# VHH binders against Bile salt hydrolase/transferase (cbh), part 4

Target 1, 323 residues: Bile salt hydrolase/transferase (cbh), of Lactiplantibacillus plantarum (q06115)
Amino acid sequence: CTAITYQSYNNYFGRNFDYEISYNEMVTITPRKYPLVFRKVENLDHHYAIIGITADVESYPLYYDAMNEKGLCIAGLNFAGYADYKKYDADKVNITPFELIPWLLGQFSSVREVKKNIQKLNLVNINFSEQLPLSPLHWLVADKQESIVIESVKEGLKIYDNPVGVLTNNPNFDYQLFNLNNYRALSNSTPQNSFSEKVDLDSYSRGMGGLGLPGDLSSMSRFVRAAFTKLNSLSMQTESGSVSQFFHILGSVEQQKGLCEVTDGKYEYTIYSSCCDMDKGVYYYRTYDNSQINSVSLNHEHLDTTELISYPLRSEAQYYAVN

## First folded at step 1 (VHH)

Design d09 (framework vhh_7d4b_2)
Fold by ESMFold2-Fast, scan of step 1:
Structure d09 (fold): chain B 323 residues (1-323), chain A 123 residues (1-123)
Amino acid sequence: as target 1 above (323 residues)
Amino acid sequence: QVQLVESGGGVVQPGRSLRLSCAASGFTFSSYDMGWYRQAPGKQRELVASISTSGGYTNYADSVKGRFTISRDNSKNTMYLQMNSLKPEDTAVYYCAKDLSSYFEGTPYFDYWGQGTQVTVSS
């Protein structure tokens, strides 16, 4: 998985969801009066409306990623082997990992507000059910001004300022930031011959400033490639041009079926890619088999209601016949 | 839909062996990774062994490595755990589980687990 922020015509947030199996994902809207129930903290019977992609779980909005009506966004990404969830602590705010997205988005309007209110956060090792253990996750939280990373590791809860606006998987976020230093010489410009004055080496092709970008699908490589692509990206200052460019950035770190074997005969691939327009309240997505960008708008729904609104992802291939 | 039925548990003396079986139904068994978890009284469930779809790759917890062997028979929709040199600290309820890779991202409410089979290692 890769998640990014991007500023262009509007402010955007989204991710590639990389996995080997689809769980009938849906775009789900949680309206303001839907009761959000929590295991160890007070329920929210009135809260900000939320839109995002959920797993197919009846009557519970189990979000992979989402934004609220204020433009605050959050995505959970795999952190297997590094996530360390804690025991209940009566002196802390105890939230299960699967509750973090609705808890944050239901009540906070900005990253600044989140930072003020999560200093006593404790991500507790309480399963969704006896049958289902917790997913090991870390989170990218973003608004129009800034982004942070939330990680629960052996040493405790870590909250990182994220100046790059990118998150992938393992290892810890600070290692990913440090690794970017190895690529400081990369450029979107043609390089000069700095190899040696004794050998006359040519710039034989356009794009040679990017030589050394890692092309593999490992987490740290995707972080570097997404960061370079995002930070050097240009888009038309139009809605359609900006959304298109956002998906092109995610495309640079898309996982193709066959290149990442997870277990014998099973391959990780980008099941869906998402783009949240924080200013307009629109959730865009595409799936692996259907390259068409689909959209769901918060503003097209009546948000002062008590029932979840869900739209199954359109995953069947669609071709526009020109003749 | 998904059903997993464990069998083969019991009471044994230290140093003895047991073989657990997990019979699977309600899904295409050969398409999923499988694993064994255990839970001792007052402790959380821990993964003890996992096996890939073909059986070509296996993983074990450090506490059981060299003593336990996981295997599967896709023609019978059955997974096994051969437990050798059992120790009192192996006492737990053992559960078989479907598709351990689904553990790694926000997963829907599925019946991933069997009812469990008790293994008690005591003199």
Scores: ipSAE 0.000, ipTM 0.171, lowest interface PAE 16.8, mean pLDDT 87

Design d10 (framework vhh_7d4b_2)
Fold by ESMFold2-Fast, scan of step 1:
Structure d10 (fold): chain B 323 residues (1-323), chain A 120 residues (1-120)
Amino acid sequence: as target 1 above (323 residues)
Amino acid sequence: QVQLVESGGGVVQPGRSLRLSCAASGFTFSNYAMGWYRQAPGKQRELVASISRSGSTTNYADSVKGRFTISRDNSKNTMYLQMNSLKPEDTAVYYCAAEDYGLGWSYDYWGQGTQVTVSS
């Protein structure tokens, strides 16, 4: 998985969801009066409306990623082998990992508010159900001004300022930022011969400033490639041009079927890609087999209601016949 | 071919201990989170314990917390469940499960199960 922020015409947040199996994902809206129930903290009977992609689990909005009506966004990405969830602690605010998205988005409007209110956060190892174990995750939380990373590791809860606005999978965020330094000399410009004045080396092709960008699908490589692509991206200052560019950035780190074998001829691939327009409250997505961009607008629904609103993802291939 | 083989089940009296083993083959064991599930007749299958790829994170059902310990040995491609102070209510078929690298929403591979009976 890769998650990014991007500022252009509006402020955008989204991710590639990389896995080998689809769980009938859907775009779900949690209205303001839907009761959000929590295991160890007070329920929220009135809260900000939330839109995002959920797994098909009855009676609960089990979010992979989402934004609220204030433009606060969060995505959970796999952190297998690194996540260390804790025991219940009566002196802390105990939230299960699967509750983090609705708990944050239901009550906070900005990353600044989140930072102020998670100083005593404790991510507790309480399963969703007897049959569904906890996913080992870390999270990218973003608003229009800034982003942070939340990781629960052996040494405790770590909250990182994220100046790059990118998160992938393993290892922990500190290592990802440090590794990015190895690519400091890369450029979107034609390089000068800095090798030696004693050898006349040529710039024989356009794009040579990017030589050394990792092209593989490993987590650290996707972090570097997404960062470089995002930070050097140009887009028309229009809604359609900006959304299109956002998906092109995610495309640079898309996982194609066949290139990342997991087991028994099964391959990890980008099941969906998402783009949240923080300013307009629109959730855009595309799926691996259907390149059409689909949208669900928070503002097209009655938000002062008590029932979840869900739309299955449009995943069937669609072609426009020109003749 | 991916295969998970449970062993160590049997019939024991209340208060005694059993150690279950799950031997994995056909995949890179160290890349998978693992879990133990159980199912008693007429009941739904429930998660008993789970363990992360490295073994640094473990989770337990409230009913077994403090009595059961999950562990793994990546060099031997084996996961264990140490079951202490067994109760009649622990009687069930115990299943080993392997979760693919990803979200951990469901386990991709299951063993055939091993019977544990706790009775006098």
Scores: ipSAE 0.000, ipTM 0.134, lowest interface PAE 18.1, mean pLDDT 88

Design d11 (framework vhh_7d4b_2)
Fold by ESMFold2-Fast, scan of step 1:
Structure d11 (fold): chain B 323 residues (1-323), chain A 123 residues (1-123)
Amino acid sequence: as target 1 above (323 residues)
Amino acid sequence: QVQLVESGGGVVQPGRSLRLSCAASGFTFSSYAMGWYRQAPGKQRELVASISGSGGSTNYADSVKGRFTISRDNSKNTMYLQMNSLKPEDTAVYYCAADSSLPYYFTGSEDYWGQGTQVTVSS
């Protein structure tokens, strides 16, 4: 999985969801008066409206990623072998991992507000159900101004400021940031011959400033590639141009089916890619088999209601025949 | 294999008392925290009271605090809810639940559930 922020015509947030199995994902809107029930903290009977992709689970909006009507965004990404959820602690705010997205988005409007209210956060080891155990996750939280990473590890809860606006999978975020230093010399410009004055080496091709950028699908490599691509990206200052560029950035770290083998003959691939327009409240997505960009708008729904609104992802290929 | 069976429900007048029982089988009872949930007509299921595996810690919803008492007898694999000063607002189906995840609290998706017992408070 790879999640990014991007500023252009508007402020954008989105992710590639890389997994070997689809769970019949849908775009779900949680309206302001839908009762959000929590295991260890007070319920929210009135809260910000939320839009994001959910698993198909009855009677509960189990979000993979989402934004609220204020433009606050969050995505959960796989952190297998590194996530360490804790026991209940009476002196802390105890939230289960699957509740973090609705708890955070239902009540906070900015990363600044989140940072002030999560210093006592405790991610507790309580399963959703007997059949649906906890996913080992870490989270990217973003608004128009800044982003942070939330990780629960053996040493405790870690909250990182994220100056690059990128999150992938393993290992810990601080290792990802440190590794980025190895790529300090990469450039979107034509390099000078710094090899040696004794050998006259030529810039024989465009793009030679990017030589050494990792091309593989490992988490650390995708972090570097997404960061370089995002931070050097240019887009037209239009809605269509900015959304298109956002998906091109995610495309640079898209996992093609067949290249990342998982145990038992399964292959990890980018099941969907998403883009949240924080300013307009529009959720865009593409799926692996359908490259068409689809959109769901918060402002096209009546949000002072009590029932979930869900749209199954359009995953069937669509082609335009020119002749 | 696991079973939770509620009993003790019924129709009672306001101000009276009822005692609910939950008989458990198929798991190590003392290793599980236990709780009582209720679901009133047209409302979501809510936690009423919970008790740790040892019985040393209890928790109550504000609406029942001071009126209801949760207890357990690990030698009999049974949990109880003593309901005093019953009000029409206490009318609901009451469910017992068991949760192995933490010994002190319950919140809506527990490991095991009973079938429920009806409590009706009316004249």
Scores: ipSAE 0.000, ipTM 0.091, lowest interface PAE 23.0, mean pLDDT 87

Design d12 (framework vhh_7d4b_2)
Fold by ESMFold2-Fast, scan of step 1:
Structure d12 (fold): chain B 323 residues (1-323), chain A 122 residues (1-122)
Amino acid sequence: as target 1 above (323 residues)
Amino acid sequence: QVQLVESGGGVVQPGRSLRLSCAASGFTFDSYAMGWYRQAPGKQRELVASISYSGGSTNYADSVKGRFTISRDNSKNTMYLQMNSLKPEDTAVYYCAKEWGSTLYPSDFDYWGQGTQVTVSS
């Protein structure tokens, strides 16, 4: 999985969800009066409206990623082998990993507010049910001004300022940032011959400034490629041009079926790509088999209601027949 | 409609073996992880063993590790649980389950079968 922020016509947040199986994902809106129930903290009977992609679990809106009506965004990404959830601690704010998204988005309006209120956060090892294991995750949290990364690791809870606005999977975020230094010389410009004045080496092609970008699908490689692509990206200052460019940035780290084997015969691929317009409250997405961009708007719904609103993802191929 | 049918349960003496089978229909079997749960009298349902869609990865509860072996035959849409060195504490109703959730969040199993009783007694 890869998650990014991007500023252009509006402020955008979104991700590629990379997995080997689709579970009937849906765009779900949690309206302001839907009761959000938590295991160890006070329930929220009135809260900010939330829109995001959920797993098809009838008893609970299990968000993969979402934004609220204030433009605060969060995505959970796999952190297998590195996530370390803790025991209940009476001196802390105890939130289960699967509750983090609705707990943050239901009550906070900005990253600044999140940072002030998560200093005592404890991600507790409480299963969704007694027998069902927790997914190992870390999170990218963003608003229009800044982003942070939340990781629960063996050494404790780590909250990182994220100046790059990118998160992938393993390893710890600080290692991802450090690794980015290895690519400091890469450029969107044509390089000069710095090899030696004694050999006439030619810039025989456009794009040679990017030579050395890792092309593989590993987490660290996707982090570097997404960062380079995002930070050198140009878009028209229009809504359609900016959303289009956002999906092109995610496309640079898309996982194609066949290139990342998980087990014999199964391959990880980008099941969906998402783009949240923080300013307009619109959730855009496309799926692997359907390249059409679909949208769901918060402002097209009655948000002072008590029931979830869900739209199954449109994953069937759609072609426009010109003749 | 998804259907799971368990078979192979019975009454056996301690130290004996049983093989449970789960015949699946109504979904693309080779695309889902599968598992065996059990529920002993007065206890909550617990995951005993699970197997990935391809059979390349398996997981076992500590209480059965080394004694039980989960396997699947995707060509027959069938999952198995080979139970060796059975103990009285293995007495339970055993349920076949299909993965319904996501590994990104707590996995959930839905489409439980009717269950098959395993009694280990002397």
Scores: ipSAE 0.000, ipTM 0.132, lowest interface PAE 17.7, mean pLDDT 87

Design k01 (framework vhh_8k46_1)
Fold by ESMFold2-Fast, scan of step 1:
Structure k01 (fold): chain B 323 residues (1-323), chain A 121 residues (1-121)
Amino acid sequence: as target 1 above (323 residues)
Amino acid sequence: AVQLQASGGGFVQPGGSLRLSCAASGFTFSSYAMGWFRQAPGKEREFVSAISGSGGSTYYADSVKGRFTISRDNSKNTVYLQMNSLRAEDTATYYCAKDRGYSFLGSYDYWGQGTQVTVSS
């Protein structure tokens, strides 16, 4: 999985969801009066409206990633072998990992507000059900001004400021940031011959400033490639140009079926890619088999209601026949 | 330029029916939720009904549930309000509105004069 922020015409947040199995994902809107029930904290019977992608689970918005009506965004990404969820602690705010997205988005409007209110957060090891155990996750939380990473590890809860606006999978975020230093010399410009004046080396091609970018699908390599691509990306200052560029950035770290075997006969691939327009409340997505960008707008629904609104992802190939 | 033209109002006896229409132009109609609001003399404007851009979700004020039905025809850029079992209390000017997005109470804009509905014996 790779999640990014990006500023252009508007402020954008989105991710590639890389997994070996699809769970009939849907774009789900949780309206303001839908009762959000929590295991260990007070329910939210009135809250910010939320839009994001959910797993197909009855009667509960099990979000993979989402945005609220204030433009606060959050995505959960796989952190297998590194996530360490805790037991209940009466001196802390106990939230299960599957509740974190609706708990944060239902009540907070900015990353600054999140940081102020999660100082006693405890991610507790309570399963959704016997059939649905906890996913080992870490989270990227973003608004228009800043982003943070939330990780629950053996040493405790870690909250990192994220100056890059990128998150992938393993290892811990601090190692990912440190690894970027190895790529400090990469550039979007033609390099000069700094090898040695004793040999005449030529710039034989465009794009030679990017030599050394890792091309593999490992988490650390995707972090570097997404960071470089995002931070050097240019887009037209239009809605369509900015959304298109956002998906091109995610495309640079897309996982193709067959290149990443996770278990015997199963391969990780980018099941969907998403783009949240924080300013307009529009959720864009595309799926592996359907390259068409689809959109669901938060403001196209009456949000003062009590029932979930869900749209199954359009995952089957669509071709526009010009003739 | 967004324009909403409400029509179909008139005088009707208690228990009667009317169908209101709102013709929309100047925006991508299927991409926006549409609503109906009403204002009786000397009272604040109140929400009546709303319909999602696709038509898949509908919403009603408690005072009109079971009596009013909202619908839309995206090929004609028109939203409708079918009003059955009308009561004297339904007397008001009815306005159609386009959802403008994010607010705690639902944000709508009004673009026309509305259409008067009078229910009287």
Scores: ipSAE 0.000, ipTM 0.118, lowest interface PAE 20.7, mean pLDDT 87

Design k02 (framework vhh_8k46_1)
Fold by ESMFold2-Fast, scan of step 1:
Structure k02 (fold): chain B 323 residues (1-323), chain A 123 residues (1-123)
Amino acid sequence: as target 1 above (323 residues)
Amino acid sequence: AVQLQASGGGFVQPGGSLRLSCAASGFTFSSYAMGWFRQAPGKEREFVSAISGSGGSTYYADSVKGRFTISRDNSKNTVYLQMNSLRAEDTATYYCAAKSGYWLGSPTEYDYWGQGTQVTVSS
């Protein structure tokens, strides 16, 4: 998985969901009066409306990623082998990992507000149900101004400021940032010959400033490639041009079937890519087999209601016959 | 070539203990959650316990909570199930299974299954 922020015509947030199995994902809207029930903290019977992609689970918005009506966004990304959820602690705010997205988005409007309210956060090892236990995750939380990373690891809860607005999978976020330093010489411009005056090396191609950018699908390589691509991206100052560019950035770190074997005959691939327009309250997505960009808009729904609104993802290939 | 080899089963008296092991090969072990399931004659396969890839999160069926402990050693590609205070109703073939992602308690969601190891608890 890769998640990014991007500023252009509007402020955007989204992710590639890289996995080997699809769980009938849906775009789900949680309206303001839907009762959000929590295991160890006070329920939210009135809260911000939320839109995001959920797993197909009855009567609960089990979000993979989402934004609220204030433009606060969060995505959970796989952190297998590194996530360490804790036991209940009476002195802390105990939230299960599957509750984190609705708990944050239901009540906070900005990353600044999130940072003030998660100092006593404890991610507790409580299953959704006996049949639906926890996934090992870490989270990218973003608004129009800044982003942070939340990780529960062996050493405790870690909250990082994220100056690049990118998150992938393993290892810990601080290692990802440190590794980015190895690429400080990369450029979107043609390099000068700095090798030696004793040999005249040619600039034989456009794009040579990017030589050394990692092309593999490992988490650390995708972090570097997404950061470089995002930070050097240009887009038309239009809604369509910005959304298109956002998906091109995610495309640079898309996982193609066949290149990342997880187990014998099973391959990790980008099941869907998402883009939240924080300013318009629109959720865009595309799936691996259907490259068409689809949208679901918060402002097309009556948000002062008590029932979840869900739209299954359009995943079947669609072709426009020109003749 | 994914393989999961469960071992450590046997005959034990009520109140006794057994430690099951599941040796895994052919995949990146630490990227997979591991589960233990059991099946008694004439019954469907039921969830027993699961552990996340890092070992930081563990899950137990109510029937075994407080008696069984799941653990893993990622350097040895092995998951363990320590079974204490065994009861006659724990008699079953125990299977280890591997999966990635959310649905750890559902047997239909597991990608790889090992050959079972038989546990018989009788007086």
Scores: ipSAE 0.000, ipTM 0.140, lowest interface PAE 19.6, mean pLDDT 89

Design k03 (framework vhh_8k46_1)
Fold by ESMFold2-Fast, scan of step 1:
Structure k03 (fold): chain B 323 residues (1-323), chain A 124 residues (1-124)
Amino acid sequence: as target 1 above (323 residues)
Amino acid sequence: AVQLQASGGGFVQPGGSLRLSCAASGRTFSSYAMGWFRQAPGKEREFVSAISWSGGSTYYADSVKGRFTISRDNSKNTVYLQMNSLRAEDTATYYCAADTYSLLTGYKSDYDYWGQGTQVTVSS
């Protein structure tokens, strides 16, 4: 999985969801009066409205990623082998990993507010159900001004400022940030001959400034490639141009079926790609088999209601016949 | 700009009850976290209680937990503080405050707008 922020016409947040199995994902809106129930903290019977992609679980908004009506965004990404959830601690705010998205988005409006209120956060190892174990996750949290990463590791809870606005999978975020230093010479411009004054080397092609950019699907390589692509991206200062460019950035790190084997001939691939417009409250997505961008708008729904609103993802290929 | 008007203070005997109200003018009240603070003569202003913009989360100082209840009505742009089992040490000027960034905190510095206060006197 790869999640990014991007500023252009508006402020955007989104991700590639890379997995080997689809769980009938839906775009789900949790309205302001839907009761959000938590295992170890106070329930939220009134809260910010939330929109995001959920797994198909009865009567519970199990979010993979989401945005609230204030433009605060969060995505959970796989952190297998690195996530270490803790036991209950009476001196802390105990949240299960599957509750983190609705807990943060239901009550906070900005990353600044999140940072003030999560210093006593404890991610506890309480399963959703006996048959549904916890996913090993870490999270990218973003607003229009900044982003942070939340990781629960053996050493404790780590909260990182994220100056690049990118998160992938493992290892720990600080290692991924440090690894970017290895690529500081990469450029979107044609390089000058800095090899040696004693040898005349030619610029034989456009794009030579990107030589050394990792092309594989490993987490650290996707982090570098997404960061380079995002930070050098240009887009028209229009809604359509910015959203299209956002999906092109995610496309640079998409996982194609066949290239990442998990087990027994099963392959990890980008099941969906998402883009949240923080300013308009619009959730855009596309799926692996359907390249059409689909949208769901918070402002097209009555948000002072008590029931979840869900739209199954449109995954069937759509072609426009010109003749 | 938000204007806050606190009211409902007065004289009450120990063990009595009072309900304070804080009326806000301005159309963005429903987006703000609201807090109550108090200041006794010769003491620093201290935190009493806070409520999130929706009313779904509350925070109380240890000295008032179990005795005071904060609530709000966004349709009336008003936040309330129900004070029960009042003690002499609850005597203070009570201030309501709004945090435009919706911080659910007990820190005075996180609040942007302040009301003029309402005096509560608990005495026999």
Scores: ipSAE 0.000, ipTM 0.127, lowest interface PAE 20.4, mean pLDDT 88

Design k04 (framework vhh_8k46_1)
Fold by ESMFold2-Fast, scan of step 1:
Structure k04 (fold): chain B 323 residues (1-323), chain A 122 residues (1-122)
Amino acid sequence: as target 1 above (323 residues)
Amino acid sequence: AVQLQASGGGFVQPGGSLRLSCAASGRTFSSYAMGWFRQAPGKEREFVSAISWSGGSTYYADSVKGRFTISRDNSKNTVYLQMNSLRAEDTATYYCAASRGYTFPSTEYDYWGQGTQVTVSS
């Protein structure tokens, strides 16, 4: 998985969801009066409206990523072998990993508020059900001003300021940031011959400033490539141009089916890519088999209601015939 | 690794002002959240103020809110604490600290400076 923030015409947040199995994902809106029930903390009967992609689980908005009506965004990304969920602690705010997204987005309007209210957060090892064990996750949380990373590891809960606005998978986020230093000489410009004055080496192609950028699908490589692509991206200052560029940035780190084997005959691939427009409250997505960008708008729904609103992802190929 | 050096402490009368500086060395300063802590003789170390890596978020202990202002200049690898309307109770050794993650109001910052003494006398 790869999640990014991007500022252009508006402020954007989104991710590639890379996995080997689909759970019939849906775009789900949790309206303001839908009762959010929590295992160890007080329920929220009134809260901010939330829009995001959920797994197909009956009677519960099990979010992979989401945005609330204030433009606060969060995505959970796989952190296999690194996530360490804790036992209940009476001195802390005990939230299960699958509750984190609705708990944060239902209450807070900014990363600043999140930081103030999660000092006693404890991510507790309580399964959703016998059939649905906890996913090992870490999270990117963002608003229009800043982003942070939340990781529950052996040493405890870690909250990182994220100056890059990118998150991938394992290892720990601080290692991802450190690894970027190895690429500080990369450029979107044509390099000068700095190899040696004794050898006349040519700039034989455009794009040679990017030589050494990793092209593989490993987590650390995708972090570097997404960071480089995002930070050097240019987009038209229009809604369509910015959304298009956002998906092109995610495209630079998409996983093609067949290139990343997980287990016998199962391959990790980009099941969907998402883009939240924080300013308009619009959720955009595309799927592996359908490159058409689809949208769901909070402003097109009745938000003072008590029932979930869900739209199955449009995953069937669509072609525009020109003749 | 980050090395921190706090400076700017001294003697000041109640109601006076003082500006503390924290100079950082290291390759990843711009990725660290920075904090100021203080410790008076015979007391526990307490949180004073914190600033995010970008400067976009600032936090203050209730005891200093409205009187102190934290800021940073990433081009100079320096964090500042502007202390106005100083009181006798602000007398302490002030430490700057760097955190790879946001750790408010925890004492779990990763790197600490030597400290600079602030004395507010009658």
Scores: ipSAE 0.000, ipTM 0.219, lowest interface PAE 16.0, mean pLDDT 88

